Miniprotein binders against q9h3h3. Designs and how they scored, part 231

Target 1, 235 residues: q9h3h3
Amino acid sequence: EDGFTAEHLAAEAMAADMDPWLVFDARTTPATELDAWLAKYPPSQVTRYGDPGSPNSEPVGWIAVYGQGYSPNSGDVQGLQAAWEALQTSGRPITPGTLRQLAITHHVLSGKWLMHLAPGFKLDHAWAGIARAVVEGQLQVAKVSPRAKEGGRQVICVYTDDFTDRLGVLEADSAIRAAGIKCLLTYKPDVYTYLGIYRANRWHLCPTLYESRFQLGGSARGSRVLDRANNVELT
Key: E = the ipSAE of ESMFold2; O = the ipSAE of OpenDDE; V2 = 0.75 times the mean of E and O plus 0.25 times the DockQ between their complexes.

## First folded at step 18 (miniprotein)

Design hN9
Fold by ESMFold2-Fast, scan of step 18:
Structure hN9 (fold): chain B 235 residues (1-235), chain A 82 residues (1-82)
Amino acid sequence: as target 1 above (235 residues)
Amino acid sequence: SETIEVTVTEETSPEEVAEEIVKALEEGAEKVRLTAYGREAIERALEAIIIVAKRLGPDITVTIEKRTEDGKTKTIYTISLE
């Protein structure tokens, strides 16, 4: 009864990617339509597999907002996977540095700030703040999971183009805080997701590169950011 | 120079789509683009791609794109020989 093994998490992620997404695309849709779209599709009410009593009757994998300047670049994921298989066969050490190098070589550079919230008003309010920041240009793209089951948390993902660009990662954190978000944030490179590296992996790697905690009492930045790999405070 | 467009639905035969892809690429098409909406259509598109890979080998390149239409995404698979 392990339930939430790396294999199960990978299967869930793939299923969500395969199912249709609900998207507000600021590249083609006027910003004035965002509030109506958010009211129509609050993530606490959108169901994963569809329900006549919810806003959707059909499955929804993700609810997403694309910024006006958003230009998706997933890199060479196929080449990354082939190189990963070769690395495992080679007997060479599998380390954070080796994974970083594979990601750079294959241009699989995107990453995301993650926040996990229970279904309800706080989730919907947080998502609305993030969505507005995306449409206003402070963030590039974000998505939120639909409601899959009672009691389970939902996740908001806020993407950056390059996980090796520390300043860009920190700028995204600042924009999230400026949007009124006060919960714990963790940052994960997409390369770890594509290679199936989750919290409990056979190589004992930490998939979280950064952690952001809200700084109560006011500060110029609004948060404290920790580099999890080196256990060093960046802010 | 030529891109062949194919819409895959829950009624589409993977074997039929695979044959169309193989024929197009062998006759010199630059790429074949499969558009699928919903899980069953996506599963049929993926099965067709597996059949194509068995026939044309690992030189098949497949790129995946989500395109938004009327506020919903469609999945697009672009297949080429390089």
Scores: ipSAE 0.175, ipTM 0.568, lowest interface PAE 4.4, mean pLDDT 84
Fold by OpenDDE base, second read of step 19:
Structure hN9 (fold): chain B 235 residues (1-235), chain A 82 residues (1-82)
Amino acid sequence: as target 1 above (235 residues)
Amino acid sequence: SETIEVTVTEETSPEEVAEEIVKALEEGAEKVRLTAYGREAIERALEAIIIVAKRLGPDITVTIEKRTEDGKTKTIYTISLE
């Protein structure tokens, strides 16, 4: 681990959300332009702060690809947070079920598969595969972090609309695997990010709901997905 | 005031800073600039920004400037409403 706390990484991710994004929007841009865009902005070369010699001269928070079916809807994040504060004040027990119910009530249902990769060809290749899958409609939206000045791993986030839809989460895993991704994947609901639930939180909640491991010669999905909350294999 | 300056330290409450930022922007400040020195202060500044982003939604812009001063990382966050 890069020595940063999970809170620091989350804060950096949120700060990055506020900087300009490099976006390929398949709703407005022809799919035929994707290869040129990927060649122009390889994630391993796009720098967080627009370093000299990088493809970007200005700071970039994220590189993203939007699919044809992408619709930005974060739900009632403010209401969610107010309810979360009230819950903490009440002293009531906080469980994964509590968080799930809060998310449903406030329609904050998005989640993401996460993969961490070192800068370089493997990252750029992985991103290209994901971007293509988004443009082709197998995935809805994905983003990748730019290269940090200090180096370290970059993260690719592949979103699903509803973390409570187990089938949709598994379909996204299958699409990621079909794109040629073989690394470890972890699935995190956005509600956990919005509520500041990180690794080693005071409630002992696991922020990762699912883990996907690639399996050679395995089932049609090419992965083994573990439900972390129940410690049950889903595939 | 066009720009409000806030210095974030290791003793700074992220919640208090967030409230100050939100208040400043609601009162018509064009920008709020957070200055943080060192890892702990940067973490607190980021936590504050997170709270602000949650309260004000996607209509906020944050610019980040990083510098090294006296062997410590100095980070300047500038927050504005679009």
Scores: ipSAE 0.012, ipTM 0.286, lowest interface PAE 9.2, mean pLDDT 85

Design hS0
Fold by OpenDDE base, second read of step 19:
Formats: structure tokens, sequence, C-alpha cells
Structure hS0 (fold): chain B 235 residues (1-235), chain A 80 residues (1-80)
């Protein structure tokens, strides 16, 4: 229960999307430069507003790493929003299946694994592992939030191209686990973000489709993934 | 307790696989092992598992293993 409403966190995330990003693009930058870039811009030290003594002098919205296969495709977000407004006006029941169909129709299929970590060595180490996995082609794209003034948790987002591709979602979880990350992961489709579906929404929709918990000595995946909508645990 | 094996192919519908799983569990199988070869069969197996979970109305546990280019799903009822 971090005192920020889910709406406030979403508004902050949207505002951060409009500020400059620190990007390592593996398509244009040699992989050999990654370690120097990570050392220059550790997420725990990069500040949201470019505070004195930070590695950044200007505001930074996100720190991101793009893999070789990364192609930005957001789909028809405007058409999605219009269809969502029309659906709400119609009084038709809104289900997870309805949202899935809207996402497919408008090609808004991206989703992300989320992890929240306190600023410090553990965050920077986790980010370095993820960044390497992206550059090595095990993951497509990831971003991490910069350090806030209040010292709150930072979020790492690891994207998948299609939240409806369950195998792809599970493969990304496995790659994150292989990078040495042991914290709780939650998977959220971007369509849920674009439609303003957060915790305690009026439709009682769970904004998290999957939860991943680290498991010692378990399956080759090193995690248990709960499908919350279907009540299936994958191990 | 007898583990029932079900092979999932590209020709088998998720609904048919789900019916076989439910039947096996109703007949007293403690575990059902699905073997899937190739991406399409893997997805079909997963869809079948979801259908089963919905029909049963309670949480099921699925172990995923990869062996010799096949994916093996082992379905078990979660003992609360």
Amino acid sequence: as target 1 above (235 residues)
Amino acid sequence: SETIEVTVTEETSPEEVAEEIVKALEEGAEKVRLTAYGREAIERALEAIIIVAKRLGYRITVTIEKEDGKTIYTISLEKE
C-alpha cells in the first residue's frame, strides 16, 4: 500500500514518457560498450529531474535498452480508446475477454513484466542483468525508472510483443530468471494502461494477468507463474 | 497413482484434449501428462489446460518440462 494511488503512479509514468530517455540501442551501439554505459548511468544514481551530483544534468523519464530485434509498434491506441468509450456507453458487460478482443482488433498487443526494487546495488545489478539479456537477444526491450526525490521504489519493465502469446510471456519470465532476478514479477498488458484499468477499478478487472514467483530447485524455468484469470499455476 | 499420458498434435483440438484430461481426472488419475511437439501443439496444450481449469472451477498446477525437443505438461490438482 504505497500511499500513491494507482492513478497517480500512472500519471507519473505518462509524464515520464514525455521527458528525455537515456537509451542504449543495441542496433546502433556495439555490445562491448554496454558495461561502460551501465557504469555511467546506474539507475539508482540517475535522478528524475537531474539533481546536482547525478550522472544526468537534465530530466530523465526512463532509462532503456533496445535489443537488435526491437521494433516499436504501439498499434492503434486512438482507435482502441474510441472503441472503449463506445463500449462503456453501450452498457455491455466488460470482461478480460472483451479487453483481449479490443487489443487484438486494434493491434495493441504489447505487455510487460514488472518488478519493483528499492534504489541501490540490488536494483543496479538486476538492471545490468536485464540489459545484458536484451543486448544478447534473450529479451527485446526493457526500461527502468530513474530515482525519485522521495527515494521510493524504482520499476523495471521488461516488454513482450504480444500478451496473448502465453509462450512468449513465459519465455520472457525464464530469461528474467536466468538473469538472476529472484523478486516477484507481475505481468501487465499495455492495453490495460491505455484504458486506465488500475487496481480497484470499477469493473473489478485484475490489471495483472500473471504473477511469477521464484522457485529454488524447481522446473527448468526457475519460477512458478500464476495465470490469475484462469486460476492456473505454471511451474 | 496412475499418470495418464495424452499426446497433443496439431490436429487435436484444445477442447478434445480438455475432455480427455477431465475424463482422466474424473476416473481418478492424480496426474495427467501432456506431450506436445512444436509450437502449435504447445499452445493447444496450454489452451486445453485453461479449459480444464475453467471446467473444474479450482486451481490446477501444471509443471512444464522440456525434453528432446518436446514440451511436457504435467497437470495435477493443487492440494489445498
Scores: ipSAE 0.223, ipTM 0.700, lowest interface PAE 1.6, mean pLDDT 86
Fold by ESMFold2-Fast, scan of step 18:
Structure hS0 (fold): chain B 235 residues (1-235), chain A 80 residues (1-80)
Amino acid sequence: as target 1 above (235 residues)
Amino acid sequence: SETIEVTVTEETSPEEVAEEIVKALEEGAEKVRLTAYGREAIERALEAIIIVAKRLGYRITVTIEKEDGKTIYTISLEKE
């Protein structure tokens, strides 16, 4: 079928996850090495499938930074997927609440703040700020996509452990803003990603829970976070 | 008309939309309604709103509605 579908987006995400990652792991690498690593692998120059003219000759799926205290917990993704298939064949309604319950039951709780930026200096500068915040312990883990062959915006993903923990989600937003990020941010639970549910899905589910806007005028708060589902601005 | 309708797409210039909003509100329009469908359009609409807020010093009221996959921002100038 023509255009981008949920299946196409899911296939691309799976391929990126399976290909090699460039990782700065603060659990095993001294923080003093971060600046050299960032200079060697600026995301605007790292190519998705490799190019002798880029920093990489081999495919790269993601460029990632792991914090010193990072402990990955994806939950029971296999059980989540099996339960999702059962739900689709049942008479039970498929709603945001049902999906939330499924995620809690299978402990698939992680989520991420997303920012989309064009390849260039602003992307590389934003990624450097995020990477430093991760290594300094203000954020847990982050990754950025490599440059696609045809160009287009790249995505920085900043993860939190539990999308149901509103305070944790807001603390991550504050840390992103403190790192100098001023662009629009959107927040998505990983349960939607694992199930291949994207923007244009047949169940009309909105996978985005929060939006963050930078506050202009030098206010102490620095950002405004909107709960998209409830249309409520969080202070 | 007291309400100005603007559709924001992935190709819409946030700077041009912001200028249109500011001009409409300063010329006495009661409301400007931005309709955006999809992530890219929503990002451009929010960028325009931020530019407007900067120019007007946050003396605007923004109401947010979601309908049929569309996000609708209704912008009005706050009265003192």
Scores: ipSAE 0.000, ipTM 0.081, lowest interface PAE 16.4, mean pLDDT 80

Design hS1
Fold by OpenDDE base, second read of step 19:
Structure hS1 (fold): chain B 235 residues (1-235), chain A 80 residues (1-80)
Amino acid sequence: as target 1 above (235 residues)
Amino acid sequence: SETIEVTVTEETSPEEVAEEIVKALEEGAEKVRLTAYGREAIERALEAIIIVAKRLGYRITVTIEKEDGKTIITISLEKE
């Protein structure tokens, strides 16, 4: 049940990547326009298919904010997929280390912190905090899913350039926490998405490398980050 | 409980740091404090901690603090 839902959500996310995006690009748009853009396109009101009365008349796949340092680099995703198929055919054991090596070899190093929030003020407020952090250069790029017809939770994705850079992953968590986000965060490499590694996969691989939990009065980060693969808690 | 201090430099391998941490823990240290200067030393310290975590087979807690241009990484064993 959880596997089918995860694959379905992944297919929906991939389909959404092909639809138009609402983008605030800090490289071309003054930071002073961010507040007006956020007010015009609150993610709780932007609808996936441009429903009547929504701020968007056309379908929207994602709402995104690009920082000044943002450079789109997806690496060699096709080479990665071919190598993954060859690896599966070889019958060699597949480990998190195998996936890491494939990602490095093909330069598919991006990853993201994920947070799931119900539509409403809390989501819009969280998104505004993240968007500001991106425009201020504390984060590089973020996106949020539009409101679905069926309702449900919306996802905010905050990207890092390299999931193998542990400090970079932790710095992004700290920036998210500094933006006032208190919910559970999970970190997932994009390589796991490209290879179709979801919950309950046949290799028993956990697609989540890190979990961040908010902590009051704790370390300077305001969170505890669990490295799930190595069973290390970072505070 | 005795806190053992280990200095991590850019010249120290993660394996060497891991051996020092393991030695400290075997000697009865409840906490090991790593001092790292700069990003590379911090990464080496974190790699060393992972080596240690794999060897121990149980969860370890790591605190990372910045103080006066150095990073202090404190390892504590969660006694369940």
Scores: ipSAE 0.376, ipTM 0.775, lowest interface PAE 1.1, mean pLDDT 88
Fold by ESMFold2-Fast, scan of step 18:
Structure hS1 (fold): chain B 235 residues (1-235), chain A 80 residues (1-80)
Amino acid sequence: as target 1 above (235 residues)
Amino acid sequence: SETIEVTVTEETSPEEVAEEIVKALEEGAEKVRLTAYGREAIERALEAIIIVAKRLGYRITVTIEKEDGKTIITISLEKE
């Protein structure tokens, strides 16, 4: 994963989004069916391109759970892309503030907490906890990548509606911790993903706004969250 | 050493609260406790904290606790 260009990462993400998804949709499916669905499609066993002997024979881009109150709104992604091209050709500075303004103008506000885990029992257990939290209403929507490489880590994405809503981002972190998750979490706005801003970007922007670390003890939250841009640590 | 108590409401100015916090910390206060009721008040308290961090020019650590329908945000200079 080190050494991949932003263009390669964007192409891989687009391919996964275009391939079929395995979805548990709590808006139309009874919650009682979740445990059977999780047992049928553990993310450590679902393969990216399909394999006889795995739960899927056909390609799977993502495994997702939609909450009962989930209402998808991706905003005006086409308008965002056009404004981004215009900004790049204008010679104007590209900063976190400029990107935030573009996102707000085009209503591309969603963001996500990311966790990376190796394939195995720990990943499947973490995903099951997140999926139950989504179906029970503590989180809105989540997805997990299928197994693409032998030994490679998989990613769980837990979405929030509005990355500019600091309290909403923090509430999602608390819900993730309450679900039993102890690994490192990072938060990324979807606007950065749509514009191809990854780790190795030419504008030297940090692609994550928040970082959450599990903390034992008296914290009511269960974690320490660093707001990277504003240099504030929340416990 | 002292603890300063501030109530934040949906009508509170984050800039005014930030000024009060900065002054208290510069004058040697060990803690400032912000008490907020409801989402708008909590967001205003968080905005004030961000203003404080930018004015002080170094990382600040705050503790957030929820109890009895209120949120208590504590700023302390002696955080790990």
Scores: ipSAE 0.474, ipTM 0.799, lowest interface PAE 1.7, mean pLDDT 84

Design hS10
Fold by ESMFold2-Fast, scan of step 18:
Structure hS10 (fold): chain B 235 residues (1-235), chain A 80 residues (1-80)
Amino acid sequence: as target 1 above (235 residues)
Amino acid sequence: SETIEVTVTEETSPEEVAEEIVKALEEGAEKVRLTAYGREAIERALEAIIIVAKRLGYRITVTFEKEDGKTIYTISLEKE
């Protein structure tokens, strides 16, 4: 369906990044203040463009929690974009391996586990669990989208600092599951976001590297993680 | 219900471990447990698992567990 173009999606993402964020920063704020902050700003009630009837009167792009060790590093995005344009004009096949190499060369290494939930109790409960895991040190940083006007699904993003560190990616998945999250998770490196690789892209690339499905059975309480690039189950 | 234990280190060849896993599973082992300590060893274990999956037509189940600073991957063939 033609609900949105890639240009429209990119513009919406840029607007959200540029609008104010509601941030709990564990680097400067005591962990004891988190529960009050979560109660004040439940993501199902925070509106994207502000509403006197919601917790916010002004626009909010993202609601975020920064862990005590959080150190942002976006890498060389300009160099990445130049290399990407050169690759596209070269006629060489564009593959997950080629994109991984571009990301490593330009130090654009961050990535994120994504979960999409409808506004309501389950979203707020999931976010509270993730936020506590971040403040307690099991996860590094996370954000959640505010409520859109039409009430569509909201997204929780749980970041890792290096998508090439498979141990770190799987540890984040494990910590998300330990926080009580049972929904489908997908993992997307930020390089794919910068290069505009979304669902149904023209290069026929899978827009995510990993998929995690909750599995409860036998002595193992965890998840099944699929490497989507290679179609192999890792856990 | 035979389980084969394999330790993976930063010096371990993923290709050699993959050969050991494939052979064990084809010879009737129910599970193969890979134990890795440290990031380099864990990455080598994951590379071996990918090789195994490709050789066995993606018909494997892998579970992940952490214990005492070690990462343990348990690999088994999917029934049916």
Scores: ipSAE 0.000, ipTM 0.118, lowest interface PAE 23.0, mean pLDDT 78

Design hS11 (at its last look DockQ between E and O 0.50; V2 from the best seeds 0.57)
Fold by ESMFold2-Fast, scan of step 18:
Structure hS11 (fold): chain B 235 residues (1-235), chain A 80 residues (1-80)
Amino acid sequence: as target 1 above (235 residues)
Amino acid sequence: SETIEVTVTEETSPEEVAEEIVKALEEGAEKVRLTAYGREAIERAFEAIIIVAKRLGYRITVTIEKEDGKTIYTISLEKE
């Protein structure tokens, strides 16, 4: 696995979620302050573990923007985890459908569009566009990873409140494209993240439901959204 | 008719609807429009769509709309 296991990746993600976040909260902060905040905290310069030479001297797990109408609802994550444990010990087959039913039963419905970009101007520009879309109400909430010590790609996550609402997932993709984003996007339900299921997992589950690819003049929505596993294009 | 309309309910068999859709498309229907109300019906409708795609062996396009509290899936074959 090129030096990292699923367990290592899960531990890194958990640490980021538990470390402090830099947040622009449009519910309590005027939208006019966003541009100054974005200039102060460009994600290419904010360091994961802090550096006196960067905008942060202390660790930062995520840089986030909350929309005016953002109302977090993670559902019953504890109940989901207990049910997942019971399913594993039951010996019953673990399938996408079974996991989806657990998510619905425990109201763990959120999901996210992901984009991965190298540190630099293009990342900062993409994040600024997403952040403005959130503050203007076209998206609900988004976050971006800080710069890693090893200098790898950073991730922007754009959340939707219900992964089973396929139209809502498509509407978020359209808003991301309208913000000027042209790179590959992938969509992942948070249920997989809460259960520690990544691409290389024991159950051979694919946590990615959709891909979105930018298309010049080739479609009415400006992108193609594809469920590759099932060979279905959504529009 | 170029468009076939199907209503999916919480009691609808996804396999039976998939069979109906595959037959309609193979007989030259341009589009099949599935209307569903409520989570269970919406999920059954999309399960049928997945079965259709697997049976046809071709990529299908699904347009998603909401109208009067109902979810409408319109199935068409990939544009040539």
Scores: ipSAE 0.738, ipTM 0.906, lowest interface PAE 0.5, mean pLDDT 87
Fold by ESMFold2, look of step 19:
Structure hS11 (fold): chain B 235 residues (1-235), chain A 80 residues (1-80)
Amino acid sequence: as target 1 above (235 residues)
Amino acid sequence: SETIEVTVTEETSPEEVAEEIVKALEEGAEKVRLTAYGREAIERAFEAIIIVAKRLGYRITVTIEKEDGKTIYTISLEKE
C-alpha cells in the first residue's frame, strides 16, 4: 500500500534519465546562443514523447543546462548501495545520521533544490532565469522535466555538490531567489534517490532536508530556509 | 556580554557546548557565535545547535557565514 505510488514515480524518473536529454552545455556552446535555445525549447512545450506540434520530434527525458564549471562526480554509488544493504542486515538503527554518514563515507554528496510549477509562462520564465544563472556561473547545473501528455506539474531541479555544506546550499537558494523565483523550494539529497528512499518509507526518513520560502523584504538571501527535521531556521 | 564566542573542534563535545550556549542565552547573551574549521568540527557545532534548539523548545534562527576559512554559526535571541 505505502510506497506503490513512489515506486511508479521512481520507475518513470529512471526511464526519463535513460531517454535523450536536451542539453545546453556552456562548456562547449557560446553563452550568446542561450536565449535562442530557450525560445526554441520552452519546457511547457517540449513533450516527453515528441507529440505532434512539439518543438521536439523525439522523446525527451530532461531539459538541462550545464554551467562552465560543471564537473560530473556522482561518488561511490555502488559502494554506497552495498553498504546500505549491509546496514539493513546489521540490526543497527537506521536514522538520518546513519544516512548522512553513509553519504559522506562514499562521497555521494550531491543534492538539489526542487520547484514544481504548472506548464505555462511562469514555468518557462522560471526556467529561463535559472538557465541564465547557470550559464553566468551563479549555479552549476539545472534540469527541468518536459511536459507530460496530460499536463501535470513539471519540476525544476537545481543541483548543489555537497548537501552537508549548509552554506553552499543556502548560496544556491540565494542565487535562485536572485533569478526572481518566489515559489516554495524543497531540498533533497541525492543519496535518498540512489537508495530508493521515498516520502513513504518504512524507516520514516524524510528525504526533504530544507524548505525555502520567499520573504519580501527579508534577509540578504531573500528567503526563509527551514531545516525541517531540527526545526531550525537557517539564514 | 552581548556576544559569546565558542570555538568548536573535532574533539569538542556537542552536549557540553550546548549546555554552555543555553546557559549564556539564559544569562542574557544576545548572540552566540560558534566557530569551526573542517568537516568534523562543523558537524559537531551544528549538533550542538540542534541540542540547543531542542532544549529551548522553540524555533531558533542560525546565521551561517564563512570567515578566514572557518564556518561561523551565529545564534541570536532577544527576550522581552
Scores: ipSAE 0.643, ipTM 0.865, lowest interface PAE 0.9, mean pLDDT 87
Fold by OpenDDE base, second read of step 19:
Structure hS11 (fold): chain B 235 residues (1-235), chain A 80 residues (1-80)
Amino acid sequence: as target 1 above (235 residues)
Amino acid sequence: SETIEVTVTEETSPEEVAEEIVKALEEGAEKVRLTAYGREAIERAFEAIIIVAKRLGYRITVTIEKEDGKTIYTISLEKE
């Protein structure tokens, strides 16, 4: 039981979004500098509040890497939230299809693969693999949480532009697997975050659309991706 | 092993497609390939797959491929 409620983790993530980010932007920085940047700011050593002896002296919300094709587009989040409030007051049934339609209507289509790793070499190695994949154009954007004082798992988020594009979601999973990552991955649309849909929500909506498990020697993609809502394995 | 091909259009109902898939599987098809052109057909094809998965009551495997502007779903039953 990770003692932090999904709501608490979401609140922490939102608070972290407001603090300074350590960013490697491949659009402005030569790819040859990536290794030096990764060595300077290993996620396991970068601290959330800039603790003495950490690589960062100031608070860091996230460590991020932006690819060449990265364009920040959050869509109409305010319109989405207003429509969501109106939907709740209407008494209409709320389904995954309803959320999908809201997301499409308001152009809030981003989603992310999530992996949780303990601080240390495995995390830093996984992050380095992801960062390289982003800089090489196999992925568009990724971020990792800094080390918390209390310890605990750090999260790597790998984004896709459209959670409704199943093939794009699968391609990102394949790129993550090609980077050597073998842990469990879960995919969550950002719309679910913006609407406050977490685990054990009152609508019984699963906030995780897909689950990826590493598979040795089987599929060309090196993983099995389960559509959790529909009980369909995607390959 | 016979692969049955089904073309999904914007006019085809997901229920009709699902019935064709189930029929093909009952007739001994090992795989069913759905071809969809355009966003609406792609979604209809996937809705049909969901209907099939619900009807069968067990997990099905779906391969997704994109070729020449079409999306191809290949349904296979995992032989346990």
Scores: ipSAE 0.601, ipTM 0.866, lowest interface PAE 0.7, mean pLDDT 89
ESMFold2 (binder alone), look of step 19: mean pLDDT 82; pTM 0.781
OpenDDE base, look of step 19: ipSAE 0.539; ipTM 0.827

Design hS12
Fold by OpenDDE base, second read of step 19:
Structure hS12 (fold): chain B 235 residues (1-235), chain A 80 residues (1-80)
Amino acid sequence: as target 1 above (235 residues)
Amino acid sequence: SETIEVTVTEETSPEEVAEEIVKALEEGAEKVRLTAYGREAIERAMEAILIVAKRLGYRITVTIEKEDGKTIYTISLEKE
């Protein structure tokens, strides 16, 4: 009975962050090499543990593409966690506004659009579109999970620098849609991940701030974006 | 019902499945059992579970069973 708790999924995600990454860094690698790299390491074939016959012989935590403008900045995650523990102990109400303020105070502002796709051509095609958009400077950084042994869905994460910058979040959605991706997208701040505010948290906080649905013939953005916190459609 | 059963098909959207699960749990179901037949349904079930976990904000436990060509996901709220 392999019971996956939200904690187990988080632990797996953290373990994946510690394993080697397959990275295409556009800052150091010519864009002309992207197609060969994508062909060598299709996400649907790269295995989490380096299974026999996979493109990777060693464990891979993530496959990632870094854009020219990518600068890793995680902010003060330790200070954020300490403040979060103190807040929990205080018995004060915890709201989305509280989390936003904690994130701002500790400069933990990164967030990501998430899409979940089955292993296969659609995933590899979506990833190739995203990777190209990153290398072309329409997006800053993206990663995709490798194939698990159980054949579960893979996740593509497309990052933005600031989840409080509504325009930047919407621009990233537009870039993802322009890359040909039509699936549901959800936007999650990294602060929610660092604080263990997973899907099922005792504070009833929705970890998803935005939801994007593809729309045919709609606005110039090709999607409708719902603000989950306010239940308001943005686009 | 202590356990609500939801069948995931290739035609059922992960969002619809997730809404059914959330509704069931909010209505007091202790467990929701998803049955998925085939790869696409399994993928949809997993997506739905992921959506549910995101929406409920409660710690969920997912048990996976494979039986006679179907995959069964049992979702329960961890009562701390």
Scores: ipSAE 0.000, ipTM 0.209, lowest interface PAE 14.8, mean pLDDT 82
Fold by ESMFold2-Fast, scan of step 18:
Structure hS12 (fold): chain B 235 residues (1-235), chain A 80 residues (1-80)
Amino acid sequence: as target 1 above (235 residues)
Amino acid sequence: SETIEVTVTEETSPEEVAEEIVKALEEGAEKVRLTAYGREAIERAMEAILIVAKRLGYRITVTIEKEDGKTIYTISLEKE
């Protein structure tokens, strides 16, 4: 009623992943069709469970854009879950390093830059910029949540294929900034999502690996990026 | 000099470069500038930077510049 647990958040995420997605797939659709698709499905208007007055009458879990080079690889999520249960039972320390090793062992390597925006023009404008960058080849794949019944903030997820490839993660940040995005970004590996690591988890892990803040002037990057685990700030 | 220059190549040892950087900073260098050309050299420079941060035990700031196809990382101990 009033709050959500990690279990509730995981159930909602699973339901969204299993419901139909609205996809612009640049591997099979000409780039010239993107602007019409974005106009038809602005994320501030697409409803989570459908409404005759919205662009969708049926449930939509995610709105996504796939780049020309996008090749999905989720790894061995089942093996990851089994190893996670064994790790918790073993008494071995649960740290960013042990989770990183678990992810590498099971090839669960993808991760994402996250931005949270209220429904409205700024969200739709940000999503359009990201979608164009994906179709033009500066980013690989992205998705945005539909509008929830409660009208809370929506999330844009911009994926990289390997969270251990630091340069790839930083290149995605630069491409997001080049697309005109100025809001706070945080980077979360999918392994943390699969294992239910959210804010205020019992292992006291920061749920994100990187934080990016827009920077005016100075640096060629367009942002300041904090690497939380290694305590390095890139400007 | 107040700035130390280091060239990183695809054959550079990140551990050896990190040792050189830590020594220079501990001996009073204000900045250390690493120049790398190409993806493997850039990866090795980044690895050296992470080793430096771990060995110093406090946050470091790295400024990234691109010039003539090269990536230049400038390490300083100044907090931002």
Scores: ipSAE 0.244, ipTM 0.707, lowest interface PAE 3.1, mean pLDDT 83

